# Designs tried in a protein design chat: VHH binders against q9x234. Part 21

Target 1, 288 residues: q9x234
Amino acid sequence: RTFSEEIKEELVNVPFGSREEVISELLGFIKARGDLDVKSRHIVFSLHSFAASRRLLNLMKYLSKPVSEIIVEKSHNIKKRYIKITAEYSESFMVIEPFFDVALFVSFLRGLFLSGGSMTNPRYHYHLEINLFEEETLALTRKSLKDFFNINAGIIELRNTRKLYIKSIKDILVFLEAIGVQRKLEEIDRIVTERKVIGDVNRTVNFIEANAIRTANSTARQIRAIELIKENMGLENLPEDLRRVALVRLRNKELSLRELGKKLNLTKSQIYSKLKRIIKIAERFGDV

## First folded at step 5 (VHH)

Design m46 (framework vhh_lunsekimig_d3)
Fold by ESMFold2-Fast, scan of step 5:
Structure m46 (fold): chain B 288 residues (1-288), chain A 120 residues (1-120)
Amino acid sequence: as target 1 above (288 residues)
Amino acid sequence: EVQLVESGGGVVQPGGSLRLSCAASGFTFSSYALSWYRQAAGIERELIASITRGGSTNYVDSVKGRFTISRDNSENTMYLQMNSLRAEDTGLYYCAAKYTGYRWAPQDYWGQGTLVTVSS
């Protein structure tokens, strides 16, 4: 079972609200995957989800509308199976304004997601999308997502496809909660938290390690330079200010430049400058 | 549309018990941290008890051992069991739900309050 299908299985059990909400959810199914044949007075749904098919049948039962045909078929693309459901068309189903209030809109979104939506497993990528071919409905849905939930959805238009998508995990969680996802939402939140913690820990460890290595290499170079001067020139032949720095560094190999500066009443910048001068002097006697 | 409704308040004698309930409608309880606040006359509203998504509880020192907060996500209801009540516990009790998910602007919901009077 795909990750999307697991989410859709949970949505099958969302309780029915008002009759208007049920009709709004049915409109979502129609706008995403319903083909209207006005002449024959039938709606044909081509669904890739068994959960969505079960939910649609429950909506039709609630509205006392007959389903005339249910067929499981292969698409022209042999990798895809679909469920074809044929139901009686009623003009009364098309008079609901799904963008009028939040309850109608949430029901509409649930229908859209069930019939035309998918979500990538959040362990890999943060991506939720809905196939929505009618340009006006797509634009209104995007606007209503922003207005009701502050969800920022993008639009993809490709050959034979038009999609609404959400990339922000924050917006995806709000979307899923709005349409009635509960158990799966907790699972997703946990995965997201784990990924963030692991990423933050890895970034922090890498930063600390890199900084420690740079500091150790810098300190080792400073000590090596001082030892070269000691062996070849004698520290007593350094200017007084450099001699004091050299001695304090040798006695305090584990201290940072800031801590060394405190011992000599010098700023980090001042002590760094003096150590740099010591290294230049040491270059006369070997590689540092 | 979206609301929290408190019930169970009333008049009780010192040493008595009351159970407050907070029922939610129009939103999913499981995404919220839930809390009880108390407002006494002339005193700023204070946090009394809270419960996280996972069921971890926290209490203000004055009610520890006497009050118990719990949640029932299946019934979309939160409770506050108040035992060994004192005159100082008198006040308006508010339930609150604070969104702990990833919403850009956390939507906090508040009940209208229920009165608890501890009087001998």
Scores: ipSAE 0.000, ipTM 0.119, lowest interface PAE 15.7, mean pLDDT 78

Design m47 (framework vhh_lunsekimig_d3)
Fold by ESMFold2-Fast, scan of step 5:
Structure m47 (fold): chain B 288 residues (1-288), chain A 120 residues (1-120)
Amino acid sequence: as target 1 above (288 residues)
Amino acid sequence: EVQLVESGGGVVQPGGSLRLSCAASGFTFSSYALSWYRQAAGIERELIASITRGGSTNYVDSVKGRFTISRDNSENTMYLQMNSLRAEDTGLYYCAAKYTGYRWYPQDYWGQGTLVTVSS
C-alpha cells in the first residue's frame, strides 16, 4: 500500500463525535471529490482510496443516508483503479459551517484529506496536498488552517485543478494529529529524526573535509613559495629567521605549524607570521 | 481502542509494600513517556514519578528512595514499586502516557485510577 493509504487506513477507525462533526466530515468528502447532480438528487464520489470509501460508507450509515451504487472501475487514460460511490443528496449535508468551530473544522479536514488528500513518504520529501477545486472553500480552508493551527498552506493551480499544499514538516505533523493520525504520526517523527541526524552528520563531515582541504592547500602553498625562493634567489639570501623556518618546513612537510614551532622554539603565531613573510617574498617570482 | 488499565492497589499497613501495574493497549507504547500521578485528599493531582522513552526516571522528593518506576516495552506495561509506605501515601494513583514531539495538540492518555490505602 502507498504511504497515503496507510494513513487513511488509520483514519477509518477514528471514533464518531457529535452528529454535527459527522456531517462536517461528510461535507469534506463532498467538497474534495463529490460531483453533485441536483437534477437527479445524487452525489457521485470517485475515490482512489479503499480506506476513504469504507469511511464514507460508515458516515452514510451513521447518518441513515442511502447509498444507491458502489462500482470499482479502471481508468483507461490513467491506468488507475477508482471506487465510484453514488449517494442520494440531502440538503442536511450542506447546513454545517465548518470554518468557525475547531471540532467541526478538524472533522471537515479529515473528510477533505480522505477524499482528496495525499502525502509523500517523508523519507523522500515533505509534502502533503489536498485537491480542492472550489476557490471560496479553498480560501476559507487555508485561512482556518492558519487561524486555528498556525499552518501555512500554499496553493498550486493547474489548468483543470486546484490544490492546497503543506511543505513544512512541523505543519504536516500538526495537520495529521488534528485529523486523528496516531501510529503513523510516531513513524513519521522517527523518520524525521533519522533524516535530521543524517543531515547533521553530513554537514559535520563537509565542515571537516573543507578544513582539511584548506590546511593541505596552505601547506602546499608554503612549500611552493619556499621552492620558488630556492630556485630564483637561494634560501641563503633570506634573513636568518626566515631561512631557518623555510628549511624546517621543507624537511617536515607533514607537520602542523604547532609541531614546526616546537622544533624552532617558536609559538604557532610566530611561525605563521614568518611563513606569511616567506610567501610575500615568493610572490615576486611567481604564483603562490 | 486506546486503554490504560491500572491494577495492584489495595489496603496495606504502614511500612508495607505494593506494586502497581499499568497495562497499555491501542498505541505504540515504546514511543510514549510514562508517568504516575497521585490524587490525595485535599490536594490537586500531582506527578510523583516519570520515565522517559530512553528509561531515565524522575521522582518527587517525598517518594525518592521509596518508589521505583519501570517500564517493560515487550509487555506494554509500566510499574510502580512502592516500599516503606506511609499514611500520607494514601490516594488514587493514575498512570498516564504522553507523546512528545513537534505536535501542537499533544495527545495524552489516562488510566481510570487505582486506590491505595495505608492504614493501621
Scores: ipSAE 0.000, ipTM 0.103, lowest interface PAE 15.2, mean pLDDT 79

Design m48 (framework vhh_lunsekimig_d3)
Fold by ESMFold2-Fast, scan of step 5:
Structure m48 (fold): chain B 288 residues (1-288), chain A 120 residues (1-120)
Amino acid sequence: as target 1 above (288 residues)
Amino acid sequence: EVQLVESGGGVVQPGGSLRLSCAASGFTFSSYALSWYRQAAGIERELIASITRGGSTNYVDSVKGRFTISRDNSENTMYLQMNSLRAEDTGLYYCAAKYTGYRWKPQDYWGQGTLVTVSS
C-alpha cells in the first residue's frame, strides 16, 4: 500500500456532514477524475485508489444515486489496477459552489485529493499534489487555499497537464487536517521530528540547548504555540473553546492556570487540557 | 458606487404574503452570494435566508417552507417571497452581498433595510 493510499484509507471514514457538503465532495471527484457525458447523462470515474473508489460509492449511496457499472482494469504497460465507475449524471452535482464557505471548500478538497491527489512519503521529501485540468477551478482552488488556510500552493502547467502542488510541510499538515486526516498526521509528525532531530544533531550545541529551553518553559511554550497559530492559521480557525482560552492566555501572560480558569469559569485541569490541545495544533507550524 | 436597495416592505395581516426585492448596482452581482437578514426590536440581526452564486439556498428553521429566496442575475436583483406571515416576522429586513473567494477580506455590502410589520 502506498503512502497516499494509507492517507486515503483514513479519509474513507470521515463522517458525512450536510447534504451540500456531500455534493461538494462529489464535485471534487468530478473535477479531478470525472469524464462527463451530458448527452447520455453519465459520468465515468477512472480511479487508481481503492479507498477513493469506496468513498465515492459511499457518497453515491448517501445521495441515493445509482452506480450503473464498476470495472477493475489494468493500466497499459504497468501491473497496477484502476477502477472505472460509471454513474448517472445529475444537475445537482454542479449547483453547489465549493468556494462559498470553508465547510463546502474542505469537502471539495477531500474529493479532489481522493480522486486526483498524492503525497510523497515525508521520509524522502515534502510534496503533495493534485491533478486538476480545468483552469478556472484550479485558480479558484489555489485562491481559496490562500484565503481560508493561508496555504501557498504552486501551479505546474504543461501542454496537456495541470497540477496544484504544496511543498511546505506546514502547509501540507494544514491541508491534511482540513480534509479530515487524523491518525496519519501523528505518523507524519513523528517522521518530521525524526528528520529534524537528525539534522539538529549535526548542528551546534547552542541550537540544541535553545530548543530544549524553549520546550521546558510551560507558559512561554503556551504563548509561542498561540503566536504560531496566529501567524500561520489564524486564531479564528480554532474551535471556539480553544480560541477563548488562547485569547485570555495572550492578554494575561502573568496569570496562573487557576486565575485563567476563573476568568473563563473553568477549572485548572480544564484550562490545562485546552492549552495542551493548542500546543498540539501549533506543533504543525514549528517547534514549541 | 456600490448600492443595495430594498423594496416591498409594508404592513400585512397574519397569514398574508409580501415579496421583498433587493436591487444591486456598482458591482458584479453574479460573483456574489446573497442573503436576507432580519432585525427585530431588542433582538440581534439574524440571517434568515441565503443564496449562493450557483443558486443553492439556505434558510433559518423558523422560515423554512414559508419563505423562498431567489436571484435574477440579468436584472441584478434578489427576492424574498414571504408567505404565511406571523407576528414574529415583524422587523427590518436587510439584504447583503458577500464576495465568494475573498472570505477573509471585507468585501461585504449591505442595504439600508425595509420594514415589515405583521399585525392585525
Scores: ipSAE 0.000, ipTM 0.121, lowest interface PAE 17.4, mean pLDDT 78

Design m49 (framework vhh_lunsekimig_d3)
Fold by ESMFold2-Fast, scan of step 5:
Structure m49 (fold): chain B 288 residues (1-288), chain A 120 residues (1-120)
Amino acid sequence: as target 1 above (288 residues)
Amino acid sequence: EVQLVESGGGVVQPGGSLRLSCAASGFTFSSYALSWYRQAAGIERELIASITRGGSTNYVDSVKGRFTISRDNSENTMYLQMNSLRAEDTGLYYCAAKYTGYRWLPQDYWGQGTLVTVSS
C-alpha cells in the first residue's frame, strides 16, 4: 500500500460526530471528487483510494442516503484502479458551510484529504497535497487553514489541475492530527527525528570534509608550486623571505598556516601572502 | 460570532436549588464537549462538571449526587441543575465548549460567568 493509503486506512475509523460534521465531511468528498450529472440528478465520485471509498459508503449509510452503483475501473492515464460510486444528488449535501467553525472545517478537510489528497513518504520529501479545481473553495480552504491552524498552504495551478499543498513538516503534522490521524503520526515523528539526526551528522561531516579538502588542495598547490620552482629555478633564487617560507612549508607539510607562521614569527595573513607570491612565481613554469 | 451566555445565577439559602443555563450561538453546538467551571474566592478555577458529545457526564466528588449537567442540542443550551446547595458552592460559574477533534490547537469557547451566592 502507498503511504497515503496507510494514512487513509486510519481515517476510516474516525468516529462520526454530529450530523452537520458528517455532511461537512461528505461535502469534502463532493468538492474534491464529486461530479454532478444534472440530467439524471446523480453525483458520481471517482476515488483512487479503497479506504476513501469505504469511508464514503459509511458516511452515506449514516445519512441514510442510498448508493445506486459501485464500479471498479482502471484509469488509462495513470494505470491505477479507481472506484466509481454513484448516489442520488440531494440538496442536503450542500446545506453546510464548512468554514463556519473548526468542527465543520476539520470534517471537511478529512473528506478533502480522503478523496483528493496525498502525502509523500516523509523519508523522501515533506509534501502533502489536495486536488481542488474549484477556485473559491480552494481559496477559502487555504484561508481557513491559516485562520484555524496557522497552516501556510500554497497553491499550484497546472494545465487542467489545481492543487493546495503543504511543505512544512510542522504544518503537515498539525493537518494530519486535526483530521484524526494518530498511529501514523508516531511513525512520521520517528522518521522526522531520524532525518534530523542524520541531517545534522551529515552536515557536520560535510563541513569537516569540505574544510579538509580546501586545506589539502591549498597545501598540495603550495607544495607543487615550491617543487616547480625548485626544479626550474632553484629555491636559492627566491627572495630571502619567500625562500624561508618555501623551506618551512616543504619541511612541515602537515602544519596549518597559523602553525607555520609561528615557526617564522609571522601572522597567518603574512604567511598566506608570501605563499600566494610563491604560487604566482611558479605559474611561469607550469600549472599549479 | 461565537457567544456563550450564562444565566440563572443568584442568591440562595443553604439547602436551596438553582438551575444555570448556558445559551450558545455562532458554532456547531452539538459537535463540542461542554463543561461548567467554578471560580471561588481563594480557590483556582476548577472543572465542576462535563458532558461529552455523546452525553456521558463527569463530576468532581464535591458535587456528585447534588449537581446534574445536561445538554439540549435542539436549543443549543447546556444546563447545570444545582441541588442541596452549600456555602462552599458560592462562586462564579463559567460554561465552556471544547472541540475534542484535535489536541495541538485546542479551540475553547468561554462564557463570561454567572454569580452564585449561597448565604442565609
Scores: ipSAE 0.012, ipTM 0.494, lowest interface PAE 8.0, mean pLDDT 82

Design m50 (framework vhh_lunsekimig_d3)
Fold by ESMFold2-Fast, scan of step 5:
Structure m50 (fold): chain B 288 residues (1-288), chain A 120 residues (1-120)
Amino acid sequence: as target 1 above (288 residues)
Amino acid sequence: EVQLVESGGGVVQPGGSLRLSCAASGFTFSSYALSWYRQAAGIERELIASITRGGSTNYVDSVKGRFTISRDNSENTMYLQMNSLRAEDTGLYYCAAKYTGYRWEPQDYWGQGTLVTVSS
């Protein structure tokens, strides 16, 4: 199970508030991952999270809105299973304005995160992102995060992709608590504290040990950058020279820059320069 | 050690102005909603003004338009600018930080209070 799925499992059990709050949460599901077929009057949800699927079904049950179809499909591009849920379209889903009231807004955020959100394991990077395809909704969500919670969210815009992201661990933790995450926040806080202690220890270790730790941290950063590009852009969209370096790095995580250079007939300096460029490209998709 | 230290209180004439400051240390200031409370003789402590993490403000009707709450996260300090002071504004003013972040048993923090006296 992914780190995101563990967070989402906890959100399934958040108590329902007012009817307006439940509708606001459903609107979040629609805005992040709902495909509206107005002609057939159906909404199709394609969810990668089983927890999100259970929560959506519970919301629909609370609102007395039956679902037409539930199927489990395999994604060709991702090579993973996902749940496809089809429900009747209702204009009543669109009457809620989630930006005028904090309770409606946090319910909306919960729906957004469940259906279109992900968080990187904080052992590697501090990164939370949400798919938001509508430009106006993304702008209003970003503004409301700032206005209600002082959360500074960034925007990633690529062809066929629009995302809102949060890189600050403090902002991520505020976001997660606001949407109802409890038990998992304690785990995250422990991980953050452990990372801080490890960072402090690095300052006092001997030269050889310090270099080994710095190299391991550098290698982990490189691998995470390549993974972010793979997930958000596709490695095939990198320039050929950078793609070759990315692939060799992923296949040989244990090798030094000198050893990687030998496999690609490049100097240590040339490999380092190309990996630095890869990290710079990855920064647009998250914290590296 | 967690501390909230108020300053800026004093004696002022009706129609005068005072600026209260609340300096915070020992906790993550930016994660807290901040408030000013007032306690007058024979009256329960009341919320006068609050500011959220995002800077949204709220005031009781009696001070709205006269008082301005603000925060400076870089200096870990909250302010209350008090203008057009009235005799009924006399009281002990408390700085409070209410946790709105990611701890399970959040600890609300209170200052020691600073006295404001409005008299002719």
Scores: ipSAE 0.000, ipTM 0.118, lowest interface PAE 19.8, mean pLDDT 78

Design m51 (framework vhh_lunsekimig_d3)
Fold by ESMFold2-Fast, scan of step 5:
Structure m51 (fold): chain B 288 residues (1-288), chain A 120 residues (1-120)
Amino acid sequence: as target 1 above (288 residues)
Amino acid sequence: EVQLVESGGGVVQPGGSLRLSCAASGFTFSSYALSWYRQAAGIERELIASITRGGSTNYVDSVKGRFTISRDNSENTMYLQMNSLRAEDTGLYYCAAKYTGYRWVPQDYWGQGTLVTVSS
């Protein structure tokens, strides 16, 4: 399977939300790969992804919309198959406005990506693109990506094709998470980290050194904040949960946040959050 | 750069009124649910009022009927109108913008807080 197909296989298993969300996802399929005949009340989909085809059939089943024809065809010359699906068209599919509600918009994006999207294997380069044939829909999709997710998408226009693309790895990760990618997202993150480590030994050494210094400075700041509170307010005047963290930090200056968490039966993020609140309180009494 | 900047705090007598403002920049304000939190000395930060993208509002019981949250998407500003103020309303007031619980998607942003003191 291609890298794109592996992502699409995961998307097949995203749970259905509201009826409006399911219609919005179907609209995404229509805008990317639907050949519409409003007068005959038929939509023809020509999909190159078996995963996308299964998802589309599940959407149609949920909406109780009949599928009149399913054909699997093989193109001449190379081993390329496509699935042709013919389904009933309903004007109700076009009423949904996917650009003003985040749940409707992410559903719409999932349909677009399944039907007309592709992503290059991140081992080679960072590139995600989606086919969008209507100029207005493409412009609204680009605006909503910026508005909802701060994603900066580019546009490629050729005489008979229009594409939306994303080249920033940060934006690609945000996009994939928004449409429901989870497991594959971890793999992509690992590949990105691996590429950075292999490419620059000096950068890696600098990151390790910077992290060690940052940790030492962070610990010192935490201790300074606790002492400042002790001198100006008294630790007994902190909420009980913050007082416990402050006392354990003072007794165990050498321990990491994970190790402190073990002593208090708290997660690293819980300890971090409580220490940030202690620092915020201390700011009233001095520079921290 | 994402910023939320509160203003309108100050000293007021019991029974008085204040209007807090929260000015937003660096993100699409209209796409976020917005909230006011307050923190009194020695007490955890508490959600007191929220407003959805669609304008639906919610309040903690202690401020219902006295406080009104509103938003102006054209000005990228959220407001908290505080009436019939009580001594127990004294504290730091924070505005927050919340979007989604997803790991990599923009989630929440916080202001730095503005002080409200209700004293005789």
Scores: ipSAE 0.000, ipTM 0.149, lowest interface PAE 13.2, mean pLDDT 78

Design m52 (framework vhh_lunsekimig_d3)
Fold by ESMFold2-Fast, scan of step 5:
Structure m52 (fold): chain B 288 residues (1-288), chain A 120 residues (1-120)
Amino acid sequence: as target 1 above (288 residues)
Amino acid sequence: EVQLVESGGGVVQPGGSLRLSCAASGFTFSSYALSWYRQAAGIERELIASITRGGSTNYVDSVKGRFTISRDNSENTMYLQMNSLRAEDTGLYYCAAKYTGYRWSVQDYWGQGTLVTVSS
């Protein structure tokens, strides 16, 4: 069982949101691993992850889209198996706009990572990558990672492949949390902390302590941002989803993002992205 | 007040062409991604073409090579050039704007729709 596969197993059980979010996740599968046959009107997925195949089948079932074939085949160049899934094509799968709404974007990222992503075990190296074949999709994905999450992704281009990659452990953790990884994040944080203790003899602050300080500062920034909006614009002028998050954070300053999410039936990553957006709005009114 | 106003719809014969326009007012047009949706009788509204803030375009397969979406930020207008029209292109065409910046209000805006009829 690879480290990537363990992460993907958690993602299988992420709850479905809106229909548009489910279509956005399916678009991610298509952009990373989907071969389109326009004449026969079908899409062929070649997946190396059993977890990814289960998630794809669940998405197709939710959308009431039939799957015509499931075949398990051996790779020609290595003694590994892959799952080939053939499904009916719909034009609606390709025209969703995942780059302008954070909920659609994280769903899209989840699909991309499940179908074409991998992460190196952090015991050895900090590296996450995603295969993306279309230049425009790759560019928009990189831009949206920066805009929504302040993630700096690099690009590797070869004649027959294109990849996005993330090497910063901070950015990798933000990415994984955004797409819905929870239990595995705790394991990664522990490994990173152990590695820092071993490799950094002269450090006065370890990873966990630094993270606790950043979390406290982040909560203070969130509250300050909400107060600035309240004073200069009025919370009633925020979109309903952002207003609900702002009010719950102000009433519950001591709660974690997971606990706030429980009150609103939102995931930790959904609360995080909405709070990031609130902070960006507040930047117009003062220092946050 | 915020408005999106479509124009250019009408009746055309198969193989003909039409150019739809969507004029925007009351908001910062250049900060929005823009799309054209089509609704035929008895069918859900579908996204047929979109253009990002940076000018990247996306199309549903049935219109690729026939339709071209474009934007003019100086005139606050989006266009859909429709060539080689078919009977199945008949429908009500809506323009839509989705916010891509960090303004105090995050709202999607919709036009009222313009009717395109392809018949002989």
Scores: ipSAE 0.000, ipTM 0.099, lowest interface PAE 21.3, mean pLDDT 78

Design m53 (framework vhh_lunsekimig_d3)
Fold by ESMFold2-Fast, scan of step 5:
Structure m53 (fold): chain B 288 residues (1-288), chain A 120 residues (1-120)
Amino acid sequence: as target 1 above (288 residues)
Amino acid sequence: EVQLVESGGGVVQPGGSLRLSCAASGFTFSSYALSWYRQAAGIERELIASITRGGSTNYVDSVKGRFTISRDNSENTMYLQMNSLRAEDTGLYYCAAKYTGYRWSIQDYWGQGTLVTVSS
C-alpha cells in the first residue's frame, strides 16, 4: 500500500457536510477521472484507489444515485488494478461552482485528490500532484488555492496531460489539512521534524568539526613557524614581546589563545596579533 | 502565560551527574520538537541534544553516551540526564521548543538558561 493510499484511507471517513458540498466533492471526482456520457445518461469512473472507490460509493449513496456496475480490471500500461464504477448521470452534478466558496472548494479538492492525486512519501521528497486535464478548471483551481489558502501551486504540461503540483512542505500540509487529513498529518509532521533536526545536528557537528580542524591547523602552523625561526635565526633574535609569546606557545602546545593570554597577561587579540607577526617572520624561512 | 522554566543546574565535580528539567506551560507541548543548547563563556549557543515529536533523539558527538534527552508530554516536561561530566561541559544550558506543525506561523520558545559548573 502506497503512501497516497494511506492518506486516501483517512479521507473515506470525513463527515458529509451540506448536499452542495457532497455534489462539489463528486464534481472533483468527475473533473479528475470521470468519463461523463450525457447521451447514454451514464457516468463511468476508473479509479486506481480502493479508498477513493469506497468514498465515491458513499457519495452516490448519500445522493441516492444508483450504481449500476462495479468491475475490478487490470491496466496493461503499469500492470495495476483499477476499479470501474458506472452510475446514472445527473445534470445536478454540473450546477455547482466550487471556486467562490471555501467549503465547496475544499470538498472539490478532496474529490480531485481522491480521484487523481498522489503524494510522495515525505521521507524521500516533498511532492504532491493532481492530474487535471481541463485547462480552465486547472487555472481556476490554482487561483482558488492561492486566494483561499495562500498555496503556490505549479503547473506541469506534457503532450496530452496536465498536472497541478505543490512542492513546499508548508503548502502540502495546509492542503492536506484543508481536505480533512488529521492522523496522517501528525505522522508527516514527525517525519518533517526529524529530517529538520537531523539537518540541524549535522550542520552543527560539521561546524564544530571544521572549527576543531581550523584550530588544530592554526596551532600547528604557529608551532611550525616558531620552530622554523628557532632553527634558522634563533628565538633570542625576536623582539622581546614576540620571544615571550613564542616560548610560552612552544611550551604549551595544547592551550587555547585565551589560555596563553592569561599566562602572559595579554588579551586573546593581543596574543593573536603577536603570533601573526611571528608567522610573517617565519615565512622568510619556509612554508608556514 | 507561555513559559519554559529550567531547573537542576549547579556545581558538580568531574565525573559527577546532573539532571536538568525544562517545564513548559501555556502551549501545546506535544506539538513541539525540543532541544537543549549550551553556551560557554565567549562562544555562541550550540545545539547539544534534541528530541522530535515522535521521540527520536539526536546528540552532538561530544555528549553521545553521556547525555540522555527525554520528554514527558503528560507532564509538559523535558529532561537532560548528564553523566560523566567534564570541565568542558561547563556553561549555560537553554531549553528550546520549536513548533513543527503545519501552520505557517511558527513560534519558538526559549528558557532563560540554567548554569552548570563542572569543577573540583
Scores: ipSAE 0.000, ipTM 0.107, lowest interface PAE 16.6, mean pLDDT 79

Design m54 (framework vhh_lunsekimig_d3)
Fold by ESMFold2-Fast, scan of step 5:
Structure m54 (fold): chain B 288 residues (1-288), chain A 120 residues (1-120)
Amino acid sequence: as target 1 above (288 residues)
Amino acid sequence: EVQLVESGGGVVQPGGSLRLSCAASGFTFSSYALSWYRQAAGIERELIASITRGGSTNYVDSVKGRFTISRDNSENTMYLQMNSLRAEDTGLYYCAAKYTGYRWSLQDYWGQGTLVTVSS
């Protein structure tokens, strides 16, 4: 068993949260290793991890979604076995927006890591990576790692693949803790201590928790930020692109980022970025 | 067995003060973030105040400067000091504990609630 597989075996036993969190985790599996066959209404997963396969089957069972085929095969390009799982495609698999809610984002990260992630044994060097082909998803994941956890992820772009990577042991420990690793974290911490690397664990735990509380109020914070700008500066003094977003959010408090994007002909990433800039401007006038 | 037991609720005149307490047992209190939620008549339960393991606090705008959350890890107790009380502060106040370490899927622990009535 590889070191990555040992971590993934622990993640199989993470208890399920809300239905939305389970769907967010499944979205992570889809974004890293799911091939959508629209013609047959199926998603095909090709997983090199037996632990990831077990977790995926548990997610499908929780969602009462039938698995039509499970095949264990040998890869043509590598000397490893892989598990091919075919499941019915559902529109509900694509409705979650994991980048604005920290609980949904953590679930999404767990799915991504199980499906397309790996970590080198820390006795050799500090390296964690996740395969992510879609440019938008990769960019939003990197940004959300920075925003929610202060994790500095790098990007490697190859001919047919894209990867996020983390080299800092402190950031790797924050990442693994966030997705639900426990026993392996203690083992990694012992290895790191043996190698005379010192980290501030209490500070990282408090940081994750503070961001969770902040994000739980995200829509209320956006509306408060817009009202604060309206009172102190006037919305007409915002740049045109931010003014349009502020007005649409204020008139449509219950809409998702995707729905706001449709009204403004903007991507989810653009809406998210502009709302963050609005909040930053509002900070000049009060606590947001 | 996990328990959160709330006390300190009651009837108070506008402008008055109350201190709520939440006593915890059956779990490692110092490892949990702690929160107070309020449920007013006709309104869904909302987060009023929270405190992290390290003592960092967060408040909803309507109570900032009037309410203070604190924790005593040696006594396994959390407090909410409520000053300058208003009629809109009337509601059922719930204590909650959330694990802030490795176990993201541990249940939130909840108290039974304590009633605060601000009336003239």
Scores: ipSAE 0.000, ipTM 0.129, lowest interface PAE 16.9, mean pLDDT 76

